VHH binders against Ribonuclease 3 (rnc). Designs and how they scored, part 21

Target 1, 276 residues: Ribonuclease 3 (rnc), of Chlorobium luteolum (q3b6l3)
Amino acid sequence: MEPLWHKLSALPFFSSRPEKWEGSGAPPSLTAFIRSLFKGKALSLELYATALTHRSMVHDTTAPEITRSNQRLEFLGDSVLGLIISEYLYRRFPEGTEGELSSYRAKIVNGKSLAGFARNLDLGIHLIIGESADQQRIRTSTSTLADAFEALTGAIYLDRGLDAVREFIEEQIIDSPAFEAMVSTENNHKSRLIEHTQSHQLPPPVYTVLSEEGAEHEKTFTIEVSCNGRRLGRGTALRKKDAEQLAAEEAMGALERALTGDVAEDTPAPEETGRG
Key: E = the ipSAE of ESMFold2; O = the ipSAE of OpenDDE; V2 = 0.75 times the mean of E and O plus 0.25 times the DockQ between their complexes.

## First folded at step 10 (VHH; framework vhh_7b2m_4)

Design y3 (from y1 with Y52T; at its last look DockQ between E and O 0.06; V2 from the best seeds 0.00; counts 0 for: pae E 20.0 > 2, placed apart)
Fold by OpenDDE, look of step 10:
Structure y3 (fold): chain B 276 residues (1-276), chain A 119 residues (1-119)
Amino acid sequence: as target 1 above (276 residues)
Amino acid sequence: EVQLVESGGGLVQAGGSLRLSCAASGFTFSSYRVGWYRQAPGKQRVVVASITSGGRTKYPDSVKGRFTISRDNAKNTVYLQMNSLKPEDTAVYYCTAELWSGRFYEDYWGQGTQVTVSS
């Protein structure tokens, strides 16, 4: 099974390729883009312009004095995006553990992923950049694109409210092929391990709690997973289910390595030099 | 209807000169920051000159000393004088007008004019 990363990397908008305008003629104006994005319902074009304004503009002597970068909106957008994604994941996965939900969120709300979503919107060509700045570098930069996407999210929130943000995120993130890949069963390491063992006519994996440590409110579980009497992996977490997933993840890694012939050289345990 | 119409493009030999014009209609030109961008095949659109409503100009290093932007507010026209042209200057050149009005951002673009510099 190809690692999830390979599947994600195969998606066109995760490619590091510079954005090319595929339309006939000049790219649409920023105003036209904003209007098209919201079906003409944008209330404050200034907010959206600000969201797409790179910090290089603030230092541009030819820029109007009122020019603001997107940094403040980025800050707000980060929080809003986190809320919306968390809410969605919480609803989408009612049986999901905190660890699982956090893992999904981390896969979705990170610089690389957000930049991919930004590329899908062609945000790079709409960025307002200082005239003296490296235009090409900035427009294609993962960090710049991610920041712009966050800032845009912040702008939508201020202009149209939380429901509008939900719609935006649903369209741009949830409905994306990348999202499906991110939340796919491949992230369920336990399920993957079962499938693997079944496909190889092996007995099902067995999970064993090795230890429960800590106070009731801070319990740490260490779980081992084995197949056919062989230890495959171990995981430690605050929740038993999370620990199982970690154990399964390690197991899958080990199995994959075994299949590829890359035997991780067991670094011999340092010989306890017995101080005679 | 707001329109920006570029003219003056064409084929020129290396070392030659061209003067581009952009005529604006449908809005008050004098309040806008105006500029010239260019886009070469397979490359992103990049700024080559800008001039504020107050007349402040800015150029990237790649064209500094060779290109000069000017504006005639009475004619609603912006110009780009291009001297000492190089093959790397070959691109579609676009005129733009931008205005930040407290609540609104407006930008307009022309359709572009082809500039080809032969070696």
Scores: ipSAE 0.006, ipTM 0.249, lowest interface PAE 9.7, mean pLDDT 80
Fold by ESMFold2, look of step 10:
Structure y3 (fold): chain B 276 residues (1-276), chain A 119 residues (1-119)
Amino acid sequence: as target 1 above (276 residues)
Amino acid sequence: EVQLVESGGGLVQAGGSLRLSCAASGFTFSSYRVGWYRQAPGKQRVVVASITSGGRTKYPDSVKGRFTISRDNAKNTVYLQMNSLKPEDTAVYYCTAELWSGRFYEDYWGQGTQVTVSS
């Protein structure tokens, strides 16, 4: 029973290999792609080749030795992705209910969203697809791309551990421009604050780092947001982006209270209600 | 040398039962997740049962309630009890043992045993 990467490296799809190709289980173009993801530190190309192997390879007559696709890595990667996104949401929304956190996670971790992130990586051109299959339709399929992204997540976890995959997900999903749009509009307080200033023809909100404390890997940032010279909120978190959202959340809470017109007044002593 | 040897396949009437066995040697069986896959003619090889080293089982909906996987770590053997068999269950059944640890994936497969369910 030969390891999968050995079987993949022998397939005709790797016929563009250099004449003296040695040691690598994957062709140079695939190897270059994987190295680009991790500053050239990927050590188990077999896992990444498996993550990029579509199920159509399992029944391909040119590769009868290929008995596995990326399905099992997808299974693992789904859990790993869910863990990392759940951990981020837990820290980002400390007042969030379980139901609210679950709703955010569902918007982030779904087929359409994951396919979009896969397209940003050009993942489709690196898929290993059976020779008899419809290559173009499979490479652009939402489900295929989403599955490959999850499988890649699983491979990174197995190859480099949880911290490495957390960094990858942070870079590809959490820090992406699309992330704020995936979070509910009602819960994206930076966006709500921008909309408020736009609707009132005011300058956009200004975020200021007030302090930066602690060791490099435990550093906390305290950020204040102001609107038109008024200080409206503060947030403290391990990442500047998260501290900004917390500051905006406080600011929107204050603006929302002012808008609803709650008025303090001198209140008489309340009368006590008796029980029989 | 690692080996997985299936037995217990054969021809059976619809509604009947078969028990497949898989004897393992050459590796630390108790540490591996063990399973059964099947491949019908012209179809993709698919999982029909798995059991972890700790005894947790999983089944696809197509066989839930009809198939039962079990393992005997003392005998290095995994079993598949197949009840209420249907013609759709006709396939070559493969025993597998899989270990996924860190940066290493290791899998072993048997040669397969034919199960034919006639009506």
Scores: ipSAE 0.000, ipTM 0.101, lowest interface PAE 20.0, mean pLDDT 76
ESMFold2 (binder alone), look of step 10: mean pLDDT 89; pTM 0.888

Design y4 (from y1 with Y105T; at its last look DockQ between E and O 0.23; V2 from the best seeds 0.00; counts 0 for: pae E 18.7 > 2, placed apart)
Fold by ESMFold2, look of step 10:
Parts: sequence; structure tokens; C-alpha cells
Structure y4 (fold): chain B 276 residues (1-276), chain A 119 residues (1-119)
Amino acid sequence: as target 1 above (276 residues)
Amino acid sequence: EVQLVESGGGLVQAGGSLRLSCAASGFTFSSYRVGWYRQAPGKQRVVVASIYSGGRTKYPDSVKGRFTISRDNAKNTVYLQMNSLKPEDTAVYYCTAELWSGRFTEDYWGQGTQVTVSS
């Protein structure tokens, strides 16, 4: 039996004017995509081609020699992805209950979320789909994209090991704006502080820049937040909005301590000059 | 004993180049994300470059296009090529090794090497 990649390279890919292919592994467009993921050459390009092979290729009468799709890689990749996300959540939320961690994991590794991450990679255009199948419908299908993402995860694991998969998942999922929004909903301290002031009929929080330090391109901002004239928190970061989140975090901690404490006093203002 | 030893720092005229090296020993280097931080006088320590075990790199905008990080896992060494240096790049540069995933977080730091860029 010929290697799967050679059989796949004989099939039409969406081009009516195919470039010459000399059999150095995957076709140039797929090879370029895989290399962009790892800043180097993949050692097992056949695994990645299999990961991108939809089940419609197994039933395609124009390619009877193709006997496997990405389904087994998807099975493996599901477990690997779950492990990596679980490791991250365990570290990120040390006070989280098992139920809370399971809930976060379910939000992140479900079909809709995985399809979204696959779309960020434009993975659909690299899918290998049977000639007689509805190309546009399959390439945009939530289940197809989610399965391909999981299969790609499995292929990376088999080709480059667990450390490589962890780096890939960190870049594509954990560091994404969508992921941070998912896991930061209850940890958006600015939003919590606003809700607190609104629920107590208080003026909105006021953020003040206390200092800016450092070279022009590496400036650090220190920001203080006050609520109803009471200084409650400070934060320092390279971006003002990040410093505001840190200040709000400290403020929420101070408010929670005051609400649960019997008698608590705030930290005095650093500059007091009057007696009366 | 874990060690990270930086070398290659020194005095350089603005617009010049330096290459920093960091030799690692006492741990499984290939499993770690490795990077460079710098600390200018009176400032917080900030990241300058990171490289994953698979070779992927990250840079802040302030050095992107001027600095290049690389690693040689066979020699347990990480490098920072610094081009088009500016007076603002003057700092103590620290080599780091960090294990992001797993049951434990392990972070190692070198002693630092001084880079001074004169105008």
C-alpha cells in the first residue's frame, strides 16, 4: 500500500490549475500551512494530511485506496486536549472547586468553541474532502471543524510529543482573546467593582494615574482606584487598562474583607495634610 | 545544582549589536520555555524574548525586528542577538527557564549580564 500522503497528492485539490508536485511530502499549500504552525518542518506530514482528511474521502469512489479519515486522530486528540486544558485550569484557579474547573473545561473544549478556534486557523480551507461531497457545507460545518482541530492536536502529539502540543494549545486557545473572555468573566474586577457601586447606589469608581515610569516604549503605569472618596486599590502594568484591572482586584479584596469583617478600617491616604 | 550563566554583555555604541549567551546546567533544558528579561535602573523586570521548546518565539513590540532569540538544546544554550541597539536598551539582562505546564511551576534565573548602550 502506498503511503497515504502520496495517494492524497494524486487527488484534485480545489485548483483547476495545479502546480507541479514532486512528492517531497505534502502539497506546497498544506506544507506551508503546517510549517507556519511550528516555525520548522514537520517530520510526519502524513499524520497532518490524515488529520485534515474528512470521512467523506473514505467513501469516495474516486479514491478507493484511502481507507482512513481523521476519526482515530480526533479520538486521541480529544484526550490530549482535555489533559492540556485541565492542567492549565488547575494552575490558573487554585481555589476552584472540581465542579467549577469541569464547567470551565466544558465551555472551552466543546464543539462550538473548537470550531471557532479552527476558524481562527482557517483550517477549513485545508480540509481534504471527497469529490462528490458538498464542499462548502462540510468546510464550514461546526462538527467538521471541531473534529479537525482535535485530529490536528492528535497529530501534533504523535509527531512532536506532549510539550509541543502544550505550546500549540497555549498559542491557539489559551492565549486567544476568546479564551481569556471565557475564563475571566467572574475575574473581571473592574466589572465587579462597577456592579458593587451600582448595587449600593454609590458613585462609579474613579481611576487615577499615580505615576508613569520607564522608557517611552516600555512605560509602566501605576493606577489607583477610589470608591466614594475611599482609596481601595492600586495596580501597576505596561498598559493602563491592565493596571486598572489590578487596582480593581485589590479594591474588591478590600471591600470583601470590610464586608465580612466586624470592624475594619481602610488604609489611610498617603498624603494627608489637614487636621480638621 | 541548577545554574544559568549569562555572557556577552558589555558596552556598545548606539546602533551596534551584541549577542548574549546563556549556558544551562542541572535540569532537563529541552522541556523548558526559555527567555530573556531585562531590568533598567529603577524599573521593574520585563520580558524581552521567549522561545518555546518547539522553537516558537515571542517578542514585545519594543524589540520586535531588532532582537532574535534562539536555542540549541544539544548544547543547553539560549542566545539573544540584539541589533540596532538604543540607549533605552541599557539594562541588566537575565536568562530564565520556565516550566509552564505540569503539576509544578519551576522558574530559574541567571545572575544577569550588564548591557550598556552609549549615545
Scores: ipSAE 0.000, ipTM 0.137, lowest interface PAE 18.7, mean pLDDT 75
Fold by OpenDDE, look of step 10:
Parts: sequence; structure tokens; C-alpha cells
Structure y4 (fold): chain B 276 residues (1-276), chain A 119 residues (1-119)
Amino acid sequence: as target 1 above (276 residues)
Amino acid sequence: EVQLVESGGGLVQAGGSLRLSCAASGFTFSSYRVGWYRQAPGKQRVVVASIYSGGRTKYPDSVKGRFTISRDNAKNTVYLQMNSLKPEDTAVYYCTAELWSGRFTEDYWGQGTQVTVSS
């Protein structure tokens, strides 16, 4: 079974390739783009323009003094996005544990993922960027794209309300192939590790609790997973099950790297400078 | 009882056209995202067209420019106009209505209609 990351990397918007406009003809104007998102509804075009304004514009000497970047909208959008995704996950997975839901959310609501969604919308070409700035770098930057997506989410919330945001997020995130991959049972790293070991005629992985720390209500579990006496991964979490998954995830990563020949340079353990 | 009933499927030659219809009963789908999915033998069900409550439409690249989704709220019906059909479009086509609200989520599916495109 191809690793999940291979499936994700195969998605066009996760590819490192410079995003080209795939539409027929010239890319739509900013106004046309915004209108296309909301078909003819009265929109605060200014608000959406602000959402797509990069901070470089604020420092551009040619820009009006009243020019605002998307940072405030990003801040708001982050909160709104978190709420909407949490709500969806809560409903989508009624048997999901808090840890599982949080894990899914973390996979969805992060810079890399959000940038991917932004690329799917071609937000890069619509960004308003200062003239003196490195245009190409900024338009393709993961952080810039993620920020723009959040800001856009914030703008939608202010202009059209929470229901409009739900619709937007459903279309842009939930319906994406990337999302399905993120919430797939393939994220069961424990199961994946078992399958991997079986396929390679290895003994089953063994999970060992290395430590339990903290008060009863705030216990932290550190778990190690090993196969055939070799340590493969370690995970730490508030729940044992979550820690196991983290350990398995690390193990799978290590195994995958071993298969691809990308030997992660063992960062030498910091030499304990023996305080003589 | 909530029902979605597809119609309009059949056999068509490559390059031909079909128009699918989906009539909803038991609920008004004007506030729903309505769409068409298809499932070919041995393949996963995939979306081919969606129209959101706000009127936005979405198509995958595989059908973009050939398929058009529309809805008639008065008739509580959604349509899929399929032009320039290809053998690869052969599948069972399903109508769906989905609602994602702050209160609850709902999804309804039709029984599907067979579309066969001959070479």
C-alpha cells in the first residue's frame, strides 16, 4: 500500500510545482474572482481585497497610507476556521475521541494544508503584493498562501456570516481529495505499522510505556514502539492510545525514509557537556 | 419520506448527449447543496457536479466544459446536462442533497441511473 504521504503528494495543490493558471485565457480579475466565489451576491469587495493584501503593501511607498494588510482578517479567520472544522469533525465522527478529533483538526488546520487549499483556489495570483517585493516568492510561499486563506475565511465571516463560511469550507476543504486522505482510516498508524511488518515477514510491533508522568487528571504517557528488538518510534500524549499512534506514526516515517534511501542524518545527541 | 429519484440515463454513442434529472420529494432542497456523483464498476464514487445553496457550481476537470448542473427550485429538481460524452463517462450516476448547518448535517442519495456510453 502506497504511503498516505505519496497520495497527498500526488495532489496537484501539494506539489512543489509552480502553480500555473489552468483556466482558459487570462486569469480573472480580482473582482471577477471574488464574484465567482459568491455568484452575484452583494459583496464587500473592499473587505475581500483586504483579505488578499499582503503585508508588503503596507511598506510599499507607492501604496496609499490607508492600505491595510490581511493580518487582522487572518487572525479572525483562524478562529472561525477552527470552529467550523471542529464542528464538522464533531458531527462527522460521533464516535471519535477528543484526541482523534484534535488530530484530524491539526492535519487540516495547519500552514501546509491551508496553503494547499489556497493553491487549489489559485489565491496566489490574486494576492495584492507590493511592487518592490519578490512577487514570485510571495505568491508561492506556503505561509503567505495559508495566511491568505485564513484571511479570506475571516472576510467571508464578516461579510456573509457563519453559514457562508460553512459553505465555503465545505467546498474548499471538505470536498477536497486531500481532506479525505487526512481523515482516512489510513491515519491509523498502528494498523499501518502492523501491515507493514506483516508484509515484510517481521514480528508484530511491540508498544512499551516508558513513562507516565503528571497528576491523574493530566497524565502524560510516553510510549515506544519496537519491532524485532529495534526501536522504531516514540510518542507522547495525554492518552495512551494517542501516544501509541504517535509512536506508530514516527515508526512509519522512519520505515518510509529507510525505503526511499533518505537517511535522516541522525542529529547527534547533544554531547552531555560533562560539567567537570 | 425523503426521496431522490434519478431519471434520464441510458445508452448513448460517444459524442452524444444526455440530460439527467433528479426529483426530490419529502423535503425542499433549495437550501441544500445538490450534486451528481458517479460510480464506475470497480471504482469509487466520485463527484461530477455540485451546485451549492448560494448557486455556485463546481466540476472536476474530467467533466468541466462538458457537464452542466442546474436546479429548478419550483420543481424541486436538479439536472445534469452531459455533452460530448465519452466511454469513460460510463457509470451509475447518483443524485445527492447535502446540508451542512450549524445545527445538523443531512445527506440524501438517489438510487442511481445507469449511463452507458458506447464507442
Scores: ipSAE 0.016, ipTM 0.303, lowest interface PAE 8.1, mean pLDDT 80
ESMFold2 (binder alone), look of step 10: mean pLDDT 85; pTM 0.854

Design y5 (from x3 with K97A Y105S E106F; at its last look DockQ between E and O 0.31; V2 from the best seeds 0.00; counts 0 for: pae E 16.8 > 2, grease 25.6 > 24.2, SAP .671 > .668)
Fold by ESMFold2, look of step 10:
Structure y5 (fold): chain B 276 residues (1-276), chain A 119 residues (1-119)
Amino acid sequence: as target 1 above (276 residues)
Amino acid sequence: EVQLVESGGGLVQAGGSLRLSCAASGFTFSSYRVGWYRQAPGKQRVVVASIYSGGSTKYPDSVKGRFTISRDNAKNTVYLQMNSLKPEDTAVYYCAAELWSGRFSFDYWGQGTQVTVSS
């Protein structure tokens, strides 16, 4: 079984998809792209076209009727995105200080992160850019892509309301393979496991030292964690506390798979043997 | 003040249908991912249906096409329609509210309702 944290660690956050279409047919039209975001529902296409209109179109002599770019939608979308991510962080980290929550939000809502999410959507293909502008530079620009993502967020808000934006952000950011790596830390996996057991009304995790190997100053500890009588994770390290964190990390991966509806591996736990 | 109350469990013959309800008080469902979970004897609780705040749904393969989750945010209530029930669906069913897509945060859980499907 491949642990979830291994998959997340392997994905580069800012460069995982090319800016150009790589499919075998013609790239999706703007209309097809927008419909795919909402499962084919009819929507205001003009609003989304504005969200994808780069400022180079405003002064383009071939399209004098275009008087505004996506900048106002970006302004609105920045606030909406901030609200949704802040509410998520507040609920996810109930013991977090304001400073810690602000730090997480900055990691998620910065230009590099947003450009990465924009690249995952292939937004660059759909940008409306002035004829004389440097098309490839602009379509791949981090700031252009981040602005477009925020503007798209603003457009969804105006077209379909806050609940629709919340669902969009859940699907595109929070559920993404890279997101958990951005907000997690190796040194609090034991805390995450405790939170999991409390939130699911399960018994606390039990850590068991399975073996100690090597010379007295070079010992390697192997520790297994069980939850609700099932063995879920194992870790090996030079210090017990490090081995416990590795075991908890593996256990978190197994438990997250169970929450998505996958069948969890069911291995009976050993008898409890004191505190780990 | 936070409470989830399940109702609608019971005994049903294989092939039959059952509708579960989950009413929430003390918090607003509209901000939460809400789901139904089940626990058979000796097994871990597993998800059988989830609904996002905006109405998108997910199901494991074992119940896809047979179970339907829905929500009424104005009434703070979530439903599970279970059709074509099988003896393997016998379990205690729990309603839970989770952070949006966050894993391993504090959740609100109901006390559970027994569903028994006889052959």
Scores: ipSAE 0.000, ipTM 0.226, lowest interface PAE 16.8, mean pLDDT 75
Fold by OpenDDE, look of step 10:
Structure y5 (fold): chain B 276 residues (1-276), chain A 119 residues (1-119)
Amino acid sequence: as target 1 above (276 residues)
Amino acid sequence: EVQLVESGGGLVQAGGSLRLSCAASGFTFSSYRVGWYRQAPGKQRVVVASIYSGGSTKYPDSVKGRFTISRDNAKNTVYLQMNSLKPEDTAVYYCAAELWSGRFSFDYWGQGTQVTVSS
């Protein structure tokens, strides 16, 4: 099974492809873009323009002396984004450990991911860049795009408040296919299985401890997961939770195969209990 | 106690209109994403309209142009105007409030109101 990250890399907005305006005609003006994002509710166009101003403008001799880059807004946006994502993850995963939540957050709130979200918004074409700067390089730069996304988040916070940021993040991050892939990672097979069963109108999966073996300090748990009376997977680990995840992982693999029609032939033939 | 109470459901002929109301108590809608959901017999519950805390609205293609969600903050009530109703719109309609769109976790749900569209 190709690692999940390969699937993520296949997403169009994570591709290193140069951002091409796919729309018919000239790209919308910055003002039009901002208005489109917020359905005309933007209060301060200047603030959003600042959010999209690259640092190269500050050093541009043709730029007004009062020109400011998006760095301060980036700083603020980073904090706001962290809060919003943390809040969401906390609510989304009520059984999630601090470590799991932190791991998810790290996958979401990083330069590469944020740049991907920025590309999905076509932020690159809207960046205000100095004339002497390498325009194409800057517009496609992962760091530049990530910074712009953070800055934009900061601008939204200042202009419209925290609720508006939640809406923005929900639309741009949470509802993205990339996000689902990020949170469905290797450690959340249980959640994936639940989602799968629900989507197919199946009963919830049931986990059963088959065995506990070993000394108290080295106990191994074998857990089976079943759905509608059918065994879907089995896992063995030192921790019950880990064993469940392994069981769920196997189950997901089995279900996926069943859906694609690729019945892996290797169902071990039931061992003929030789009466002997 | 937090409550969501739906009203306005009933029997209507195809092509007719209904207006559903969802009144909240114990919390303020303005801080939540509020959605209308429907569940037909033997089918999954599906979203038909959402209004975000910021006021933006979202509709699936199946109801786009026919349904309109709106919010009255003073009354702490969300409405669903349903026009050009079709028999396939027959379902129990639910109001839900959530801070985030979670596929599996909603903060608050109403009891639902029956909408029946006759052919």
Scores: ipSAE 0.006, ipTM 0.238, lowest interface PAE 11.6, mean pLDDT 79
ESMFold2 (binder alone), look of step 10: mean pLDDT 81; pTM 0.814

Design y6 (from x3 with K97R Y108H; at its last look DockQ between E and O 0.01; V2 from the best seeds 0.00; counts 0 for: pae E 16.7 > 2, placed apart)
Fold by ESMFold2, look of step 10:
Structure y6 (fold): chain B 276 residues (1-276), chain A 119 residues (1-119)
Amino acid sequence: as target 1 above (276 residues)
Amino acid sequence: EVQLVESGGGLVQAGGSLRLSCAASGFTFSSYRVGWYRQAPGKQRVVVASIYSGGSTKYPDSVKGRFTISRDNAKNTVYLQMNSLKPEDTAVYYCARELWSGRFYEDHWGQGTQVTVSS
């Protein structure tokens, strides 16, 4: 099918050249680049060429034959990416609330994050951009790179199906160094503390409001968490939920230190936090 | 089968001229931009001329004013006229369809045509 595809690749929208080309060397061929994206062979290289085509090509005077950009593939890819990331988060965090899972997904699937993944793939050098457009600015644009990543996802889906997309997303997003930071930033220490007490056959944690200080618009809450009659942690914040999380965080830290060995020194309590 | 076959290379003294030809088949030649590329021993392949479907041309500074690319759509042929040749122009020369940003369609190159410029 490769020889046949090369004949089909004569379609006009692949015929473009930047008006002011400067430089030496070239990125890998389209075929070589696509082979690096997933474990199977591409069945339709036209899909990937379209995914790499920026909207500026649609009205480019040097390539008027190009009438479609990657926008429709981006539309599809947005949904496919969301599905796969949602499925991963659902399985990865079985005790996560819908709100927590949504927060993780939003951090992973946003313009800045997707542009970062696109840069790791060096996607910008493969883009087809209108000759009259500002080549370097567009190739490095956050929105352009994010859109191209989604369009590429859509192309993989249409060409090779959902399993190929899962493999691609696992390699490019889930296995990336940045991914763990994204899911770790939204720590839910209350949920972790509940899991800990259940795994050790202890009663669930109890949160008690110790004090409320300050003016109504600057009021702070101090909350203590206890389990089985023992005080585990304390937190102070402008919102009760935030104070509970801080208390749970301190509790988890203290439990971790106790499990790895006793420290002779007392651990200082967190300072009260003023937010007003 | 897509083919781009280079010819016209040879040995020439510095200051001389040479005209390369590239015969194209297996695709709609008039719809494509075509470029001439060269690869010196131990160096990466670089573009030396490009010609758009409508006839516009581009050249890097290293050959501008010395090299001229042209095309004959009726003969499915692209040419490279090289004048004022220098020893640094010694390389294997290739023609290729351009996709974008100096990108070509093929993931391998043919044999090309050798140009050797003696001092």
Scores: ipSAE 0.000, ipTM 0.147, lowest interface PAE 16.7, mean pLDDT 76
Fold by OpenDDE, look of step 10:
Structure y6 (fold): chain B 276 residues (1-276), chain A 119 residues (1-119)
Amino acid sequence: as target 1 above (276 residues)
Amino acid sequence: EVQLVESGGGLVQAGGSLRLSCAASGFTFSSYRVGWYRQAPGKQRVVVASIYSGGSTKYPDSVKGRFTISRDNAKNTVYLQMNSLKPEDTAVYYCARELWSGRFYEDHWGQGTQVTVSS
């Protein structure tokens, strides 16, 4: 039986160039795109073609009878994506509660987010869509793009295994600018600071309690965070953990400013107008 | 059993070069990311290079342009070419199998090889 890939490659739309290519140069063919994703190491082009096949193809009278949509791969990809993201979050946030981890996962693994990642890959232009279908609508649809991303993830899993999926997800999701915003909560500043110091080969941040004030039931903690003997931030809160997070937040802000060269002009302390 | 064995460490003068090797066994080498790490006395272990199963590489800024990681899947070996070495590069260098990029995502380590750069 001729592989599905050969049958799909014979379809007129397989060679069609998207009308709106904003990239530098001619849009790659589907095959070239798939190969580019994996530096030529794709084992089964058929799986990837299937992953990019929209359900409209199944109902297309011009399509081969053996044409399958990406729905099954989407199903698998959803599970694989959930596993991989969960694993990553679990490792990245060792102090994260179940609730926090679940919240992060939900922000990452949803239709809107996945569609965003799909757009970054320009998956829309590579979708195989039925001729009778509204091509432009389908290619730009949030649900379609999200499904395609999941299906692609499923295809990678079947073709190359979980490690390949990790690489894919690291590149497409974790390293994306949007990702940090998704996992940025009021409570992860400590983790961010650790990551920052590690990435710059600095010693781990040290938290020091400067003061504990108030009654036992209403204690206020002031905590300072330092790295390599340099004070980076300070925080005050009713709970020690919260104070640490605030300290870390200030530290991160300071570090970010230092990197961007925006030295906050020391707003001169308001001159105490001595009321004589 | 997963095994990683580092070699090629030694004493070198500042500005010199070394090539480290890590022989891997006990797993499908070609399917995994592998990385080089270093740990100086009293400091934390830090990543210096990673190479993905697909051949993509990642470096921290501290070694960019000086260090090059490569792999030979036929030999189940990963290499670290270190050029323009500095005294600050003195450390025990470790090879690791990686699940994710970064310090917290390694699952297996070698015993390490000592690199000493003299001023």
Scores: ipSAE 0.178, ipTM 0.636, lowest interface PAE 2.3, mean pLDDT 81
ESMFold2 (binder alone), look of step 10: mean pLDDT 87; pTM 0.871

